# VHH binders against Putative NADH dehydrogenase/NAD(P)H nitroreductase: the designs that were tried, part 2

Target 1, 191 residues: Putative NADH dehydrogenase/NAD(P)H nitroreductase, of Methanothermobacter thermautotrophicus (o26223)
Amino acid sequence: MKLLWTSQHIKVTVHIDGKVSKMDVLEAIKTRRSIRKYQDREVPEELIDKILDAAMCGPSAVDERPWHFIVVRNREMLEKIPEVHPYGAMVKDAPVAIIVCCDSSLEKIPGFWVQDCSIASQNILLAAHSLGLGAVWTGVYPLEDRVEGIRRLFSIPEHVIPFSVIPLGYPAENPGTRDLFDPDRIHLEKW

## First folded at step 18 (VHH)

Design j3 (from z1 with N104D E106T)
Fold by ESMFold2, look of step 20:
Structure j3 (fold): chain B 191 residues (1-191), chain A 122 residues (1-122)
Amino acid sequence: as target 1 above (191 residues)
Amino acid sequence: EVQLVESGGGVVQPGGSLRLSCAASGFTFSDYELFWYRQAAGIERELIASIYRGGSTYYVDSVKGRFTISRDNSENTMYLQMNSLRAEDTGLYYCAALPSETYDLTPKYDYWGQGTLVTVSS
């Protein structure tokens, strides 16, 4: 039995630049950019909740959903991240960061957690963009020094693997869009 | 051909100043994050300064307040102004540029030029 009337048939309403607008998913994918400069403006908890809800909507290997998220707003903690992750130093200037982790006790099939956490990380970037925020994925795994540094800094247990650190905030830069379509990367029927 | 070339090194007394340049060819800096590294004898290269596309900068503690990183995207050039130089600043200085749309900012060795030598001697 199919239910033709549900609340699930509503368009997502997003706030971009202080105005309510509806962003097509293809537009969001094509216009999202890595943002490393943020306004001095707090990000409401409600937006973080929406972003994490979106992060958890991704598929995972055999529905294992191995992800956990650490939300970091504490200024002293954000300022320490560059000591263990120097290439992600812009995190010190962000109002908030999300650490995407794998809980290895949730793996059902070995080794696919990297794809699972990558999907969650990309969903965070797209959801943040659709809400008028800017974000950037800074890599942690598989770089062992970064993994251990982040684990130590945030008291992450050994069975949990920090995967990425994603600073976000209202953007203070606008790099524009790029035209990256390359038909030479498309192969019909065979290589 | 994509290439980075460092220049501006030399011999200077303690307390002196130098300005290093990093010029790019084969691409433009506008969508790149830029970095300076240094290598003392017998030690691996260390990141010392970063400048992001939006202008934000990062410095390691040993150079903060003495070194200034800057970029001129229209000239495809990045600079490192080094003031109050110390003997410990002696080494080979390298630049790197990484695309802004990346989640791995650790360059491989083949993103380096030959470097420019800075010698601080009394």
Scores: ipSAE 0.450, ipTM 0.766, lowest interface PAE 2.5, mean pLDDT 87
Fold by OpenDDE, look of step 20:
Structure j3 (fold): chain B 191 residues (1-191), chain A 122 residues (1-122)
Amino acid sequence: as target 1 above (191 residues)
Amino acid sequence: EVQLVESGGGVVQPGGSLRLSCAASGFTFSDYELFWYRQAAGIERELIASIYRGGSTYYVDSVKGRFTISRDNSENTMYLQMNSLRAEDTGLYYCAALPSETYDLTPKYDYWGQGTLVTVSS
């Protein structure tokens, strides 16, 4: 029985009517896409708070929670980010960006902060999507030039490592969904 | 297999114009971020322009106002219109493409073409 996965164009009907339709977690995961084009529309602080709350709910090594978040709304600062992150051009067009950082002084086990910040970053993406926003993870760490560029731009102390820059906004593109399931990547009991 | 083929390079005088093309095949073009790089003699390859899936663009300062990047998804082709060319624009121009669903856009992981040579000389 060939399950004809009909590419149902999940019209993410962003119901404008303020009722954030509750997207279940699997739907959020499956339908999330990187969004690099945004509407000229502000993101309410309430949504950012929800996103940051979600960002802090992930696990971390020994529950060390080393993450810090810089919320950037200043237009001048947003416009400067592409100067140090050339692949983050879309940041200048976003109404807001979140910079995920690691405070190394909070690490209990060295080296796991990358996983910790990755989990936080992914939660930001999923939460944003579930709330009807578009976002993209623009990699900063481990690229030294980007790390240092963001550090200088935002006066981040040496013991704090910028990890990712995530612009957010109401999406102005609809890339559709992907089916990435690959049964060949699943091994039962042994390789 | 991802394939990118650059064309349109040549010899032009300062102040002249060229239009580069990058023909793509072997992947879903509309789902890729596209880039133009160039490499001058003795200099590292540099990003000069990018066009993202949603249409956002980036230009390095040295080419702003002179170069225009565009894409035609129906033809699987990216373009670089180069106007007011200068001697310093001389170099090998490369097309690159990366999947849009990435958190790491770096030249090391780009799919590259063979390049097309642009020579600006009097």
Scores: ipSAE 0.676, ipTM 0.858, lowest interface PAE 0.7, mean pLDDT 91

Design j4
Fold by OpenDDE, look of step 20:
Structure j4 (fold): chain B 191 residues (1-191), chain A 123 residues (1-123)
Amino acid sequence: as target 1 above (191 residues)
Amino acid sequence: EVQLVESGGGVVQPGGSLRLSCAASGFTFSDYELFWYRQAAGIERELIASIYRGGSTYYVDSVKGRFTISRDNSENTMYLQMNSLRAEDTGLYYCAALPSETYNLNPSEYDYWGQGTLVTVSS
């Protein structure tokens, strides 16, 4: 039975009129894109709160929830991030960035914190998208220079590991959507 | 096959100008982040400029105000206009490309690189 996935073009009607149209979770996942260009527009605190709430709703190893979040709105600090993270250049143009960190003292099982923070980071991206914002995951860990650069810049304690920097803003680009479904990656019962 | 081909290098005097080109093929150019790197003799390869899908740019401090990165998606080509060239700008210049939907941009095994084009600034 060839599941004819009819590509229903989910017209993500981004209602420009500030009404956060609620999109369903599948729509959010399917239509999300990395956004690296932002409008000159502030992001309301309410939206950041919702995003952070979503970030904390994911599972973690044995429910260790090791994540911390630094919300950065200071223009000078945002402009300094590219100095230590050159591939995060877009951060300087964002109205806000969230730095996802791991507190190693909260880790119960070694090594799973990467998964935990990844889940949190992805939830941030999805939540942002569902709220009409654009965001991008700029990798920090496991690159030592970036980790230490962000650590130094934000005076992050040694036991806390910066994991990702996620700039957010109202999107100023529209990259479209992708269809990434690959049935060849699905195996039934065995490889 | 993914291919990047750099061109436009040459010998110039200090204060001179060059325009480098990077012709891309084998991938959806418009959906990639693009980078110029350079490598001087005895020095590690360094990122000097980036242009993202949305048009945002990055420049390393040493080239700010002198170099301009641009892209033409219709031609699958990236450019680097280099003005006010200095002796320290001498090196092999590389083009790199990474998919936009990455959470980790690095000059690593995931980068597509060209063969480079040589820029020599000498009196």
Scores: ipSAE 0.611, ipTM 0.825, lowest interface PAE 0.8, mean pLDDT 90
Fold by ESMFold2, look of step 20:
Structure j4 (fold): chain B 191 residues (1-191), chain A 123 residues (1-123)
Amino acid sequence: as target 1 above (191 residues)
Amino acid sequence: EVQLVESGGGVVQPGGSLRLSCAASGFTFSDYELFWYRQAAGIERELIASIYRGGSTYYVDSVKGRFTISRDNSENTMYLQMNSLRAEDTGLYYCAALPSETYNLNPSEYDYWGQGTLVTVSS
C-alpha cells in the first residue's frame, strides 16, 4: 500500500521588542560599528541570553571552548571599571556589559585561547547588532594593568583571564558604515 | 603632514580660567575619539578628559566639575575649558585622537601627540 502525504514547514517567530528580526549575516558584518553612546533603556535578559548563545557558537582550537562570561548590570560595578580601565570609560554609561574570560584549565592547545575568546567577542558584537543593540569591544588582554584591574574588581580567580569588556545597549548614535575594501591586500596564488 | 596643535595655554592665578584648543591638520576628527592629557613636571602624562564621537564625556575625579571637554567637528577642533584652576593643574596639556573603530582605545596603538601647551597656575 502506497500512502501520499504532504509536509508543511514550521514557521517560528522570534520576538524582539514585539518585532520579527531578520538581518543577513553579510549585512551584519558590514554595518556593525563600535557604539559608545547608549540610551537609558535597559536591555532585556532575553537578548543577553541570545547574545551569549551566539558567543558560544564560534569554533575554538580543538573544540576547547575555554570561554566564560560575566554579565554586569550593577551600576556601582560598571562605574568602577574606568578606575582600572580608563580607556573603557563609556562602560559607565552602558546598561550592561559582558566580560569575556578564558578559563586556562580548559586549554587543550597552549596559547590559542586568545583566538577562541576573540571569536566569542566578535560574535557578541554581531549578535548584539542583529538584535538592534550597539556594542563595543574594549580590550583588556594582553595589557597586564587592565587584566589585573578587572580580575581584582570582579573577583576573577588566577587561572581565569579576563580578555575583553563589552558594554552594550540600545544605540544613541549612528556613525554610518565605512568602505574599507582594499584590493591591494589580496594576493593571488602567492604573496 | 598629519599633526595635532594645542594652543591657549598661559599663566593664570589660582581660581582663574583658560580655554585650550586642539586643531587637527592632515586629517579630520569626524570618526575619532578625542582626549586631553596633562603632564606635570616629573610625572608621566595622565589622561584627564575624553570626548567620544557621539558626545559622551569622561573626566578624572581631579578635574570633574571644573573642566569641560567639547568638540567642533566642522572646525576640526577640540576644546578644554578649564575653570577654578589650581596650582596642581600646572603642566603641559596635550591632545590625542584615535580612530573610533578600534577594540583598544590606547594612544600607544594609534597616537597623534602635539608638542603641548603650557598652563602655569601660580600666585
Scores: ipSAE 0.564, ipTM 0.810, lowest interface PAE 2.0, mean pLDDT 88

## First folded at step 20 (VHH; from j4 with E109Q)

Design o1
Fold by ESMFold2, look of step 22:
Structure o1 (fold): chain B 191 residues (1-191), chain A 123 residues (1-123)
Amino acid sequence: as target 1 above (191 residues)
Amino acid sequence: EVQLVESGGGVVQPGGSLRLSCAASGFTFSDYELFWYRQAAGIERELIASIYRGGSTYYVDSVKGRFTISRDNSENTMYLQMNSLRAEDTGLYYCAALPSETYNLNPSQYDYWGQGTLVTVSS
């Protein structure tokens, strides 16, 4: 807060905008795309911290917050992901990936952890986009071969369930926007 | 109507080359991830190469360095250049496409498939 003086000696409070690169949340949601090609450029730890902060801001069933995150930057580990997840090949080209996991020991109400981790995963995508990064959610759960492969590769204990692998980096592609609004999907008052 | 049509298969000697094509009609490739699969007699269809919307390419080890996947979005066509062919490359080759905005990048029966083109590598 800063006070200003005028020739009439009026004291006012002025909001000083110290943030110049804000993105409107509706614009972030509408313009986010799945990005599978990344620049050869590191992602600063600060940005990963902001993304994970956002991931943890979502609601969860009875506030159970069952999520855990593994941040993977090691090139050899990223290169091994396609061996257990062949359709996640782009992860080997990312500077960093985030693995979203459920710790089942934190589950307070059975069966809602999938929604909880989906919310965290989508928040990662939106936060990355708002920071000028590109990301893609690659599904792990409920595909059992992917779950067990990722668990083995990252030494994830049996009570922890890998849910998604999200590679991210500065984008090297620009797919543009889509017009997806479909009024036929909207039902007023009843089906 | 939506179709994928493979072409360019044939009979070739070991060490030879072929170029496969996959042409789309009824939709455009520009926002799709594209794949080549092959199926040898008696085994399940296997992924061999992928090319993503942004141009990134991925190959299984058995074809890496010998096969080149490419796409021409303006022609709505994907290609597989196959060099240094071996008897083990014999099979039916399929193309597949998935919309880019998916969190499960794996072609399935409720997505677009081609009918296949036969490649036979034999003396």
Scores: ipSAE 0.568, ipTM 0.802, lowest interface PAE 1.8, mean pLDDT 87
Fold by OpenDDE, look of step 22:
Structure o1 (fold): chain B 191 residues (1-191), chain A 123 residues (1-123)
Amino acid sequence: as target 1 above (191 residues)
Amino acid sequence: EVQLVESGGGVVQPGGSLRLSCAASGFTFSDYELFWYRQAAGIERELIASIYRGGSTYYVDSVKGRFTISRDNSENTMYLQMNSLRAEDTGLYYCAALPSETYNLNPSQYDYWGQGTLVTVSS
């Protein structure tokens, strides 16, 4: 059953037959949306591997690559995440979530880990979208209550900082696309 | 002008019911995440329920099974059905909204808050 979501302009053909949607990078960037509703469908491990591969391909400060990833499929754990991260309510409905973490012991220079983990998180979102999945970045860092909540829940050591929780699954919503280009934000040669 | 207007508050007896409404205007309602907060006297404002664009919901434990959050995008209105009301439910109830394309849903980062509607549960 081809669920043809006809939004007015972009037919996202979700090929149910396990065929990886070939989406070019610009299309992925432009059409990606935060998805907070998911189908009752498991995400194959192969797709998670691809997403994690993408997550590790981004640049980092002096190539320090401080990121770690917790892949969560356990229903009980997914259901507990909203208890410590109430704005991550959709995690309980996702078949899988990725927790992006920074191992501070891997930092070569201080303070750039936020950019590093942000790049990794964004790559997760883009990769997920390109693979026909929906995902959302639920902010953990720098909110202390969420950081400590996730830390306790997943027994994350003190030198490791949970950064983001990214639920993902086959999308069960179609929010459409946004046109956010603003030429007034572009300055040539000088401000 | 962007507005959130809460209504439906009032005085009810324990065990009673109320339905709160939050009427929104001035932004694309369907592309926002919506939240109900409440603030009791002398207590910090607390998140009690949320409903996301896709329909996922959150409830704080104290209201689970009693409160139901819903949204009507066609009417730009969010609702909170409150049943089996208790004295501890007394407070000012606030509606909040955040854009869906955010990674930092946070009360301090809300785009909009309403003025609140008062709910009083007393015998």
Scores: ipSAE 0.607, ipTM 0.833, lowest interface PAE 0.7, mean pLDDT 91

